VH-VL binders against Prolyl 3-hydroxylase 1 (P3H1). Designs and how they scored, part 1

Scores and structures below are computed, not measured.

Target 1, 115 residues: Prolyl 3-hydroxylase 1 (P3H1), of Gallus gallus (Chicken) (q6jhu8r557to671)
Amino acid sequence: SHLVCRTAIDEKQEGRSDNSHEVHVDNCILNAEALVCVKEPPAYTFRDYSAILYLNGDFEGGAFYFTELDAKTQTAEVQPQCGRAVGFSSGSENPHGVKAVTKGQRCAIALWFTL
Below, numbering starts at 1 at the first letter of every chain, in headers, positions and changes, except where a header shows other numbers; Kabat numbers aren't used for antibody chains.
F, E and O stand for the ipSAE by ESMFold2-Fast, ESMFold2 and OpenDDE, each averaged over both directions (binder to target, target to binder). V2 = 0.75 x the mean of E and O + 0.25 x the DockQ between their complexes.
Where letters were taken out, [cut] stands.
The coordinates of atoms that the task and the answers printed are left out; those that the model quotes come from them. Centres of patches stay.

## First folded at step 1 (VH-VL)

Design c9
Fold by ESMFold2, look of step 2:
Structure c9 (fold): chain C 115 residues (1-115), chain A 122 residues (1-122), chain B 110 residues (1-110)
Amino acid sequence: as target 1 above (115 residues)
Amino acid sequence: QVQLQQSGPRLVRPSQTLSLTCAISGDSVSSNSAAWSWIRQSPSRGLEWLGRTYYRSKWYNDYAVSVKSRITVNPDTSRNQFTLQLNSVTPEDTALYYCTTDYPEYWGFDYWGQGTLVTVSS
Amino acid sequence: QSALTQPASVSGSPGQSITISCTGTSSDVGGYNYVSWYQQHPDKAPKVLLYEVSNRPSGVSSRFSGSKSGNTASLTISGLQAEDQADYHCSSYTSSSTYVFGGGTKLTVL
């Protein structure tokens, strides 16, 4: 249950990374080159389900996206919208990231659940 | 807040076993969201992670390659602590030893014991 | 003998920005987004500044920022202040399920 806000700034928009959050998996350590994800510290191995609740939609960029284990092949994308929720299993089936916010500020609440 | 309190001897003879204890307050050594590490610091080696113990349905250990043949890190659930044993010590094991919390519950190695300067000398 | 390479020292004047590098391999810095940075003042335990490459814990000044490119992570301190004079250490998770540290960098504020 964390509030996450990301704001556009010129320095980060001009860097090599165009993501507000790099692709990762919530409960394991992703090695995208080897195409494996291993459940061990420092990963939050106790997370079983994840959810994101968007608090606003008055920004540009900042799309939430899923990938294959390679962290590059996009499989789905969710546009943020005020009140939209995205729920997914925390494991290796759902690598995900957040694209750069290019105007305004993106805010969301992240939730994690343990079975 | 988590607090870590170290204890153990400060002088150890070469070839003997260095043994240190870290008592935990504010969390359980068997927490399914924490891991428990030992790190040492010396002028010649800087900071050096030695090993960890953690519980995830079972007890696990990981050890640095440099000490793997000589190290054991054990939990003690009844006393809520974890220990470092380093066998066959030499003067090169002289260092300031810390116990710390380890990912994932905390931001890196965020909680540190007070440190114990251990000298290995005859 | 450190697994990660940091410059031994860096210096800067108040108000300037400085960058400290941390170079490893594809088996640590390059392969994982589990790079952390620690500040250590004399006679104190290290204190985490950044985790997961670029994330700041609550209470850490926004003057500290981090990035990674290839096998090299970087800590940038903007608006340098006298209180920033300290040792700085990087660490990384490794493919052997261990952690490694850099040799440390002494920052002098002139």
Scores: ipSAE 0.211, ipTM 0.742, lowest interface PAE 4.6, mean pLDDT 85
Fold by OpenDDE, look of step 2:
Structure c9 (fold): chain C 115 residues (1-115), chain A 122 residues (1-122), chain B 110 residues (1-110)
Amino acid sequence: as target 1 above (115 residues)
Amino acid sequence: QVQLQQSGPRLVRPSQTLSLTCAISGDSVSSNSAAWSWIRQSPSRGLEWLGRTYYRSKWYNDYAVSVKSRITVNPDTSRNQFTLQLNSVTPEDTALYYCTTDYPEYWGFDYWGQGTLVTVSS
Amino acid sequence: QSALTQPASVSGSPGQSITISCTGTSSDVGGYNYVSWYQQHPDKAPKVLLYEVSNRPSGVSSRFSGSKSGNTASLTISGLQAEDQADYHCSSYTSSSTYVFGGGTKLTVL
């Protein structure tokens, strides 16, 4: 497991396009340009399932989202909420990122499971 | 937190082998599956990644093309250290050498040794 | 394996915001979201500021942010302070399972 806290940047929020976590895959090396995710070291290829647990909710932004392999086409979005957990298989079927925190601090625990 | 302590000769003659050791203290890097890298810095070439060693069910090595034929990065888990060996050195290998470790979830170099200035001169 | 391209130097006044670019290719910066930035003061080892383009390790000021578009990654420093005067280096994972650094950028706070 891994505790991750992200604090909003103290700047104008209008027109922001940055992310808190850039799109990646948990068990392979995503090459979005080539539209491939190579399941090889140094990636943690043994990860089968992933989860994120939100520890607080007193922040704005920070939405969790899934994409296609191009790391651009969003397929789903999950809004953060204290106590909410997002679980998914760790493979190339679930590229994902986290949008920028626009106010406050977002804290979450990342979990990985190997079968 | 993790601390890196470098050691080794600071003067090497041309055509000889440059050898450095990086001792790791604090958290167990191997147990966290972190990568261990060597990086060098010079005024003319800036920072240059040389190579790394890491464990993913077995040990792997990746080396920069520029030094691939001459470099060896070896882990020594029994001593909680890893080493750099660079063969057939030339004056172009004169640089400040750093050992580094990557935090398991980071794709960056989180911890750095103090650096070792190695001069290649006859 | 060529180095990433950074401006040799940038400058700004206290309180201003500056941006440092890091340009690579589709085989490194453009191909992966594994770009990291480092701050280096004189006679000190580099310190990681950002990893995976935009993620800040604990202890790193929120004044440092990162983004990427195409083959170019950017480090932005807002609210520039005197202590920000340093060299800044970018790095990227490559398709050859290696890392490559930029040439470094000297930031002067006026």
Scores: ipSAE 0.591, ipTM 0.881, lowest interface PAE 0.8, mean pLDDT 91

## First folded at step 5 (VH-VL; from e1 with heavy chain T100A T101R G108A Y111I)

Design e3
Fold by ESMFold2, look of step 6:
Formats: structure tokens, sequence, C-alpha cells
Structure e3 (fold): chain C 115 residues (1-115), chain A 122 residues (1-122), chain B 110 residues (1-110)
């Protein structure tokens, strides 16, 4: 498991990321141009399920979202909330990212499970 | 407190084999969470990733196209280290050689050895 | 494999923001979000600043930020400080299951 904290940057910046975490898949290598996710070493192919547990909710932005394999077409979004957990399969059905935190700090624990 | 400590010769003759060793402390060369890379740096080529070894139920290697015909990277689990062997060296292989931990969760090199300057000349 | 293109040098005054570009191809930066940035002071090994385009490791200042558009990744340093004077390297995973680095950028703090 990992503790992940991402904070808003109060200064305007050219080239600033629009996401706190870019879109990826937890157990394979996502190629968004080719629309394929390749499940092979050294990627953590043994991850079968993922979960995110939010430790706080006193921030703006930072939404967790899912996409198609193109890493661009959003299919779902989860509003962070203290104590909320998001569980999903780690494979190519669930490309996901985290939008920019625009105020405050987002903290979460990431968990991975092997069947 | 993971540390990488490099060793090996600093002078190698053209056409010979360059061999370097990277000793790992605080982690295992057979960790299923890491991979172990060699990277070199020179004024003419900048940073250049050469290859890696890693264990995922069996041993794997990946090598850069530019050196694939000449390179071998081997683990040594009994000594908890990994080695670089580069055959048929030329003066163009003169560089500062680094070993590094390749952390596939983030696809980045988060721990680096101290570097070994290797000169290829007569 | 394709090399990544960085400007050879950039400069800025203390307190300013600067941006360093890293341009690759559809087989590396364009296909993958596996882009990382490294800071290297003279006679030191590189140190990871960002991974996964924009993520900062623990202990890296929030003055460092990253983004990507198409085949180009960018590192932005805000609030420039004297100790930021160093070489900066980008790296990307490739479709050949290898890594490539940019040529490096020397940042001068005026």
Amino acid sequence: as target 1 above (115 residues)
Amino acid sequence: QVQLQQSGPRLVRPSQTLSLTCAISGDSVSSNSAAWSWIRQSPSRGLEWLGRTYYRSKWYNDYAVSVKSRITVNPDTSRNQFTLQLNSVTPEDTALYYCARDYPEYWAFDIWGQGTLVTVSS
Amino acid sequence: QSALTQPASVSGSPGQSITISCTGTSSDVGSYNYVSWYQQHPDKAPKVLLYYVSNRPSGVSSRFSGSKSGNTASLTISGLQAEDQADYHCSSYTSSKTYVFGGGTKLTVL
C-alpha cells in the first residue's frame, strides 16, 4: 500500500499538469495511441484488484476518474470524500487518473490485491 | 535505506570486455518489485540506458538496441549484486557508468550508484 | 530507438518560472505516461524529480511540476532559486520495452 498526497500549487504555471496523476492501468502497460494495454513483466501483472481509500475531503479538484483505453474519453468520475473507498479491477477495463487538486491537499492510501 | 555500490576497472583496452559490478544493500536483486539497470553518461551521447535484469518468477533481460549484440546483464543472488558485461569496446564506450534501481510502479530510476568512470584507450 | 529532444540550455532569474521541453515520438512520449525527469548537479548522480509525467517523490519541492501534450513533455520550475542551477534530463519508456533519455538541458540561474 502507498500513501499518496497531492497538493494544489497556488502559483499560475505555464505547462502545469491538468492532472494530479496521469491516466494509467495498475497491472499492464497502457499504450493509449494503439488502444492496448500489454500485461507483461516488469509491470506488476500480479495485481488483480485495486482500491483507493480517501483520508480527507477538505480540498477542491482531485477527482478520481476512469477512461477508455485512449486515456482521454472519461467514462466515470468519483468524488473524493473522507472515508470513501473506490475499488476496481486492476486490468485494462479500468484506465484511471486523478484530476488536478485546485485547492488544499488530497491524501489517499492505494492498495493492491492478488487473487 | 537502499544503497547501490559499484566496482570494476577504470581502464579497458579497445576490443576487450568491460565488466562492472553493482552491489545492493537494503533490497534484493530478486525483488519482485524492482528491476536493475545500467545507464551510462558521456558528453557525446548524454545519458543512455543500456539494459536491465529482473526477477518475475524467472529472470528477464531487456537491452537497448544500440548495444544489444554486445551486452549482458546478469544477477548474482548469492552476493546480492548484478553485473554489466559489454564486449568489443571502442573509445566510443568511454563514459561514466551508473547502476540504478528501476521501479516499475513509476517507471523511473529512483536509486543510483555512485558512478564508475571507464576509459577505453590503448 | 528514438532519442528525446531537449533544449541545450535555458536560463532564468531568481523568482521566475522556466519550462524545459522534452519531445519524443508516438513510440515513447506519445504512447506512454511513463515520463520522468532528473536533476543532476555537477559531479553527482542524477536524482529523480518527477515520474509518471507529473508526480513528485516525497521530499521534492512543489515548485517542480510536469505535464505532457502529444509527443512533448514539459518540466516547469517556479520560484527559481540559485540551487536549481543544474542539468535536467527527461526519460520515457518506449514501445520496444526500453528507456530513452533526452540530451539534457543546462539550467543557468542568473
Scores: ipSAE 0.392, ipTM 0.811, lowest interface PAE 3.3, mean pLDDT 87
Fold by OpenDDE, look of step 5:
Structure e3 (fold): chain C 115 residues (1-115), chain A 122 residues (1-122), chain B 110 residues (1-110)
Amino acid sequence: as target 1 above (115 residues)
Amino acid sequence: QVQLQQSGPRLVRPSQTLSLTCAISGDSVSSNSAAWSWIRQSPSRGLEWLGRTYYRSKWYNDYAVSVKSRITVNPDTSRNQFTLQLNSVTPEDTALYYCARDYPEYWAFDIWGQGTLVTVSS
Amino acid sequence: QSALTQPASVSGSPGQSITISCTGTSSDVGSYNYVSWYQQHPDKAPKVLLYYVSNRPSGVSSRFSGSKSGNTASLTISGLQAEDQADYHCSSYTSSKTYVFGGGTKLTVL
């Protein structure tokens, strides 16, 4: 497990296009340019499932989103809520990132499971 | 808290082997979530990643092309440390050497040793 | 493998915002979001500021932010403070399963 807290930057809060966590895959090495995710060490190839648990809700932004392997085409988005958990398989089928927090601090626990 | 403590000679003669040790505390050299790297720094070359060792059901090594023919990074599970051996050194290998944890969760080096200045001189 | 390209030096006044660029190739920065930034004060080991282009480890000020476009990653420091005076290094994972560093940037706070 991993505790991850992300805080909004002080200056630009409006019209932000940046991410607090860029798109990646949990159990392979994502090459978005080549549209491949190579499942090899030192990546955590043993991860089968991932989960995120939100610990607070007193922030804005910070949405969790899934993409295609290109790391650009969004396929789904999950809004954060205190106590909400997002679970997904850890493989190349679920590239994901986190949008910028625009206000406050977002704290979540990342969990990984091996079958 | 994870800490890295470096040791080894700071003076090496040309053509000899540079040897350094990095002792790990608070983590395991055989951790399936970490990799263990050597990095050096010099005014002329800046920071340069040299190589790593890590365990993922078996041991792996990756080396920089620039030193691949001369470098060996070995784990020592009995002492929970890993070592650097760089053969056939020249004055160009004079640098501040760091051991570091290559943490694939971040794909970054999150823990560093204190550094060891190694001078190659006759 | 060649180092990533950084400006040798940048400067700014307290309170200003500065940006440091890190330019690589399609074999590193251009292909992976595995870009990290490090701050290094004199006689100290580098400290990770950002990983995954824009993610801050715990304890790192929100004044530090990162982005990437094409083969270029950028570190932005807002609200520049005297303590920010240091060397800054970028790094990227490569297609050869190695890491490459930039040449480093000296930041002077005027």
Scores: ipSAE 0.836, ipTM 0.939, lowest interface PAE 0.5, mean pLDDT 94

## First folded at step 6 (VH-VL; from e3 with light chain S31G Y52E)

Design f5
Fold by OpenDDE, look of step 9:
Structure f5 (fold): chain C 115 residues (1-115), chain A 122 residues (1-122), chain B 110 residues (1-110)
Amino acid sequence: as target 1 above (115 residues)
Amino acid sequence: QVQLQQSGPRLVRPSQTLSLTCAISGDSVSSNSAAWSWIRQSPSRGLEWLGRTYYRSKWYNDYAVSVKSRITVNPDTSRNQFTLQLNSVTPEDTALYYCARDYPEYWAFDIWGQGTLVTVSS
Amino acid sequence: QSALTQPASVSGSPGQSITISCTGTSSDVGGYNYVSWYQQHPDKAPKVLLYEVSNRPSGVSSRFSGSKSGNTASLTISGLQAEDQADYHCSSYTSSKTYVFGGGTKLTVL
């Protein structure tokens, strides 16, 4: 597990479209241009499930989102909320990223499980 | 806290073998969540990744094409360290050598050794 | 395996915003979101500022941000401070399961 805190850039609180964590896959090496995710070392190929738990809610932005393998086509978005947990399988079926925090600080715990 | 401590000779003659050791504390060389890399830096070539060793059910090595024919990165589980061996050195191999943790969670080097200046000279 | 392309030097005044580019190919920067940036002060080892293009490790100032478009990644430093004067290096994972670094950029704060 990892504690991850992301803070907004003070000078860029409005109109931000960048990410705080670019699209990736938890248990394989994603090549978005080639539309492949290779499940090989040194990637954590043993990860089967992933989860994120939000520890606070006094911030803006920081949405969690899923994409296709192209890392561009968004398929779903989850808004952060204190106490909310997002769980998903760790494979290439769930490429995901995190949108920028636009105000305040977002803190969350990332969890991974192996069957 | 993870720390890397480097050791080895700082002067090597041409055609000889450059050998360095990186001792790990606070983590394991056989960790399934880390990889262990050697990187060098020179004014002419900047930072250059050389190679790594890591354990994922078995041991793996990846090497840069530029040194692949001459390089060996070996783990030592008994001493919790890893080594660099670079054969047939030339003055072009003169550089500041770093060991570093390649942390696949970040796909970046988050922990660095103190560096070792190695000079290749006759 | 060629180095990524960075400008040799950039400069700015305190309080300004500067951007450093890092250009690669589809086999590295363009193929993966595994771009990292490092700050290096004189006689110090590099320190990771950003990983996976835009993510900041704990302890790194929010003044540092990153982005990527095509084969080019960018590091932006806002509110430039004297302490930001250093060398900056980009790195990328490659399709050959290796890492490649940029040539480095010297930032001077005027």
Scores: ipSAE 0.744, ipTM 0.922, lowest interface PAE 0.7, mean pLDDT 94
Fold by OpenDDE, look of step 7:
Structure f5 (fold): chain C 115 residues (1-115), chain A 122 residues (1-122), chain B 110 residues (1-110)
Amino acid sequence: as target 1 above (115 residues)
Amino acid sequence: QVQLQQSGPRLVRPSQTLSLTCAISGDSVSSNSAAWSWIRQSPSRGLEWLGRTYYRSKWYNDYAVSVKSRITVNPDTSRNQFTLQLNSVTPEDTALYYCARDYPEYWAFDIWGQGTLVTVSS
Amino acid sequence: QSALTQPASVSGSPGQSITISCTGTSSDVGGYNYVSWYQQHPDKAPKVLLYEVSNRPSGVSSRFSGSKSGNTASLTISGLQAEDQADYHCSSYTSSKTYVFGGGTKLTVL
């Protein structure tokens, strides 16, 4: 596990499309161009489940979202909230990213589990 | 705090073998969350990744195509270090050599050694 | 593998915003979101500024941000300061399970 804090950029907050965390997969190497995620070292292939725990809520933006393997087509979105946890299987079925924080600072703990 | 300390000869003759060692403190060479890389830098070629060693239930190595036929990166668990061996060197191998932690969580090099200037000259 | 393409040099005045581009191929920058940026001052080892295109490690100023479009990644430095004068390097994971670096960019603060 590790703590991740992300602070909003001062300018160009309206209509932002950039990510705080780019789309990736936790236990394989995502090649969005090729639409494949290769489960091989040095990736953490032993990760089975992942979780994000939000430590604060006094910020704007920073939504967690899932995509297809293309890393562009959004399939789901989770709004951050203090004390909220998002859990999911770590494989290629759950490519995910985090949208930009538009105000304040977002802090969360990333957790991974191996069966 | 993770630190990397490099050592080895700074002068190598053509056709000989370049050998460097990188001692790890604050982490393990057999860590399943890190990889251990060698990178060199020269004015003509900039930064160039050479290769890495890492443990994921077993040991793996990846090498750059440019040096694959001449390079060996070995772990030493007993001393918690890893080494670079580059055979049949030429003046083109003259460079500042870095060891670094390739941290797959970042897919980046987050810890660097102090660097070792190695000159290939007769 | 060939190096990523960066401008040789860029310059800006204090307080300005500058952008450094890093162009690769679909086998590296365009294929993965595993682009990293490094700052290197004279006689120092490179220091990671960004990883995975836009993430900052702890201790890195919020003035540094990153983005990617197609085969081109970009580093933006806002509120340029004198201490930002350094060389900047991009890197990307590749389809060959290797890393590739850019040629480096020298940033001069005027």
Scores: ipSAE 0.565, ipTM 0.867, lowest interface PAE 0.8, mean pLDDT 93
Fold by ESMFold2, look of step 9:
Structure f5 (fold): chain C 115 residues (1-115), chain A 122 residues (1-122), chain B 110 residues (1-110)
Amino acid sequence: as target 1 above (115 residues)
Amino acid sequence: QVQLQQSGPRLVRPSQTLSLTCAISGDSVSSNSAAWSWIRQSPSRGLEWLGRTYYRSKWYNDYAVSVKSRITVNPDTSRNQFTLQLNSVTPEDTALYYCARDYPEYWAFDIWGQGTLVTVSS
Amino acid sequence: QSALTQPASVSGSPGQSITISCTGTSSDVGGYNYVSWYQQHPDKAPKVLLYEVSNRPSGVSSRFSGSKSGNTASLTISGLQAEDQADYHCSSYTSSKTYVFGGGTKLTVL
């Protein structure tokens, strides 16, 4: 498990990608240009399911989103909310990222499960 | 707090094997969340990643193409350390050698040893 | 010559913003979001500033930011301070399961 907090900075955030997570896959190495995700060590290949539990909701931005393997075509989006959990398979079905936090601080617990 | 402490000889003759050790405190060499790398730095080549070892159900190694035929990186779980062995050295292997924690969640080197300047004489 | 191309030097005045580029190929910077940046003061080990293109670890000033477009990653330092005078290195994961570094950039604060 892993506590993750991201905070908006004092200067303008507009047009910046910091305080975000680039699109990735939890158990393989994504190459979005080649449209392939290679499941091999040292990537965390033992992760079968992922979850994120949001600890607060008093911030702006920070949306969680899923994409196709191209890391560009958005397929779903989840707005964080205190006590909301997002669960998904850790594999190449679920490339995902987090948009920048533009005001306040977003905190969440990341969890990974092995079957 | 994770720390890396390096040791080993600072002078090696051409054709011999360069051998360095990196002792780990605050983490385990067999951690399934980390990998353990060697990186060197010289004025002519800058920073150069050499290779790594890591444990994922078994031990693995990955090595840079430029040194793959000469390098071995080995773990030692009983002493919680890992070693660099570079065979058949030449003066071109003179460099400042670092060990580093390679954290695959980040795919970056977040903890570095203090560095060891190794001179390959003549 | 390094696998990733950085300018050899850049300079700026206190309070200014500067940007350091890091250019690779589709097999490293272009294909992966695993670009990292390191600051190195004289006689010191490198220290990670950014990972995954733009993520800032705890304890790193928000004046450091990162981005990527195509095969080029960029480190931007805003509000330059004298303490920012150092060498800056970029690194990327590669399709060969290796890492490559840029040649380094010496930043001078005027």
Scores: ipSAE 0.462, ipTM 0.842, lowest interface PAE 2.7, mean pLDDT 88
Fold by ESMFold2, look of step 7:
Structure f5 (fold): chain C 115 residues (1-115), chain A 122 residues (1-122), chain B 110 residues (1-110)
Amino acid sequence: as target 1 above (115 residues)
Amino acid sequence: QVQLQQSGPRLVRPSQTLSLTCAISGDSVSSNSAAWSWIRQSPSRGLEWLGRTYYRSKWYNDYAVSVKSRITVNPDTSRNQFTLQLNSVTPEDTALYYCARDYPEYWAFDIWGQGTLVTVSS
Amino acid sequence: QSALTQPASVSGSPGQSITISCTGTSSDVGGYNYVSWYQQHPDKAPKVLLYEVSNRPSGVSSRFSGSKSGNTASLTISGLQAEDQADYHCSSYTSSKTYVFGGGTKLTVL
């Protein structure tokens, strides 16, 4: 598991729509322009399921979102909340990213599972 | 903490094989989380990634096209190290050589060796 | 020849912000979010500043930020300090499962 914390940046926080974590896939190498995700080593091809466990909720922004392979067309969004977990398959069906934290600090634990 | 310690000769004659060793402490060369790269630096070309070795149920290598015909990167699990062999060197291979941990979680080089300046000259 | 294009040098005064560009192609910077930046002081090995375009490892100052648009990635250093004087290198993963580096940028703090 990994602890991941992201903090709002001074001066340019309000109204930000840029990403705090770029769109990626957990078990393959995404090329969003070519619309392909290549499941080959050294990528962590053995990851079958992913989960994010949010450790706090006293921040603004930082939404977790899913996209199509283009890394642009948003298909779902999950607002972080203390104790909320987001579970999803690690493959190319679930490209995802995290929007910028606009106030405070977002902390989460990332978990991966191999079947 | 992970540390990379390099060793090897600093002078190699043209047409010979350049051989360098990178010893790993605090991690395993067979880690399923990492890959192990060689990178060189010269004033004319800057940093240049050469190749890597890594273990994912079996051993893999990836090499830069520019050196693919001459390079071999080998693990040594018993000594917990990996080596660079670059055959048929020319003066253009003169560079500062680094080993680095290629960390696919980051897709970047998060740990670097101290560097070894290798001169290819007769 | 580097595969990625960086300016050879950039300068700024303490307290200012500067930006270093890194331009590649759709087969590297454009296609992947696997762009990283390294700081290198004289006689030292490079040290990773950013990975995945904009992520800072623990211990890296928030004065360093990154972004990408099209085939160009950017490193911004705000609140420039004397110790920021160093070489800066960008790198990207490529569609051929290799890495490429920029030619490096020498930052001078005036």
Scores: ipSAE 0.452, ipTM 0.832, lowest interface PAE 2.7, mean pLDDT 88

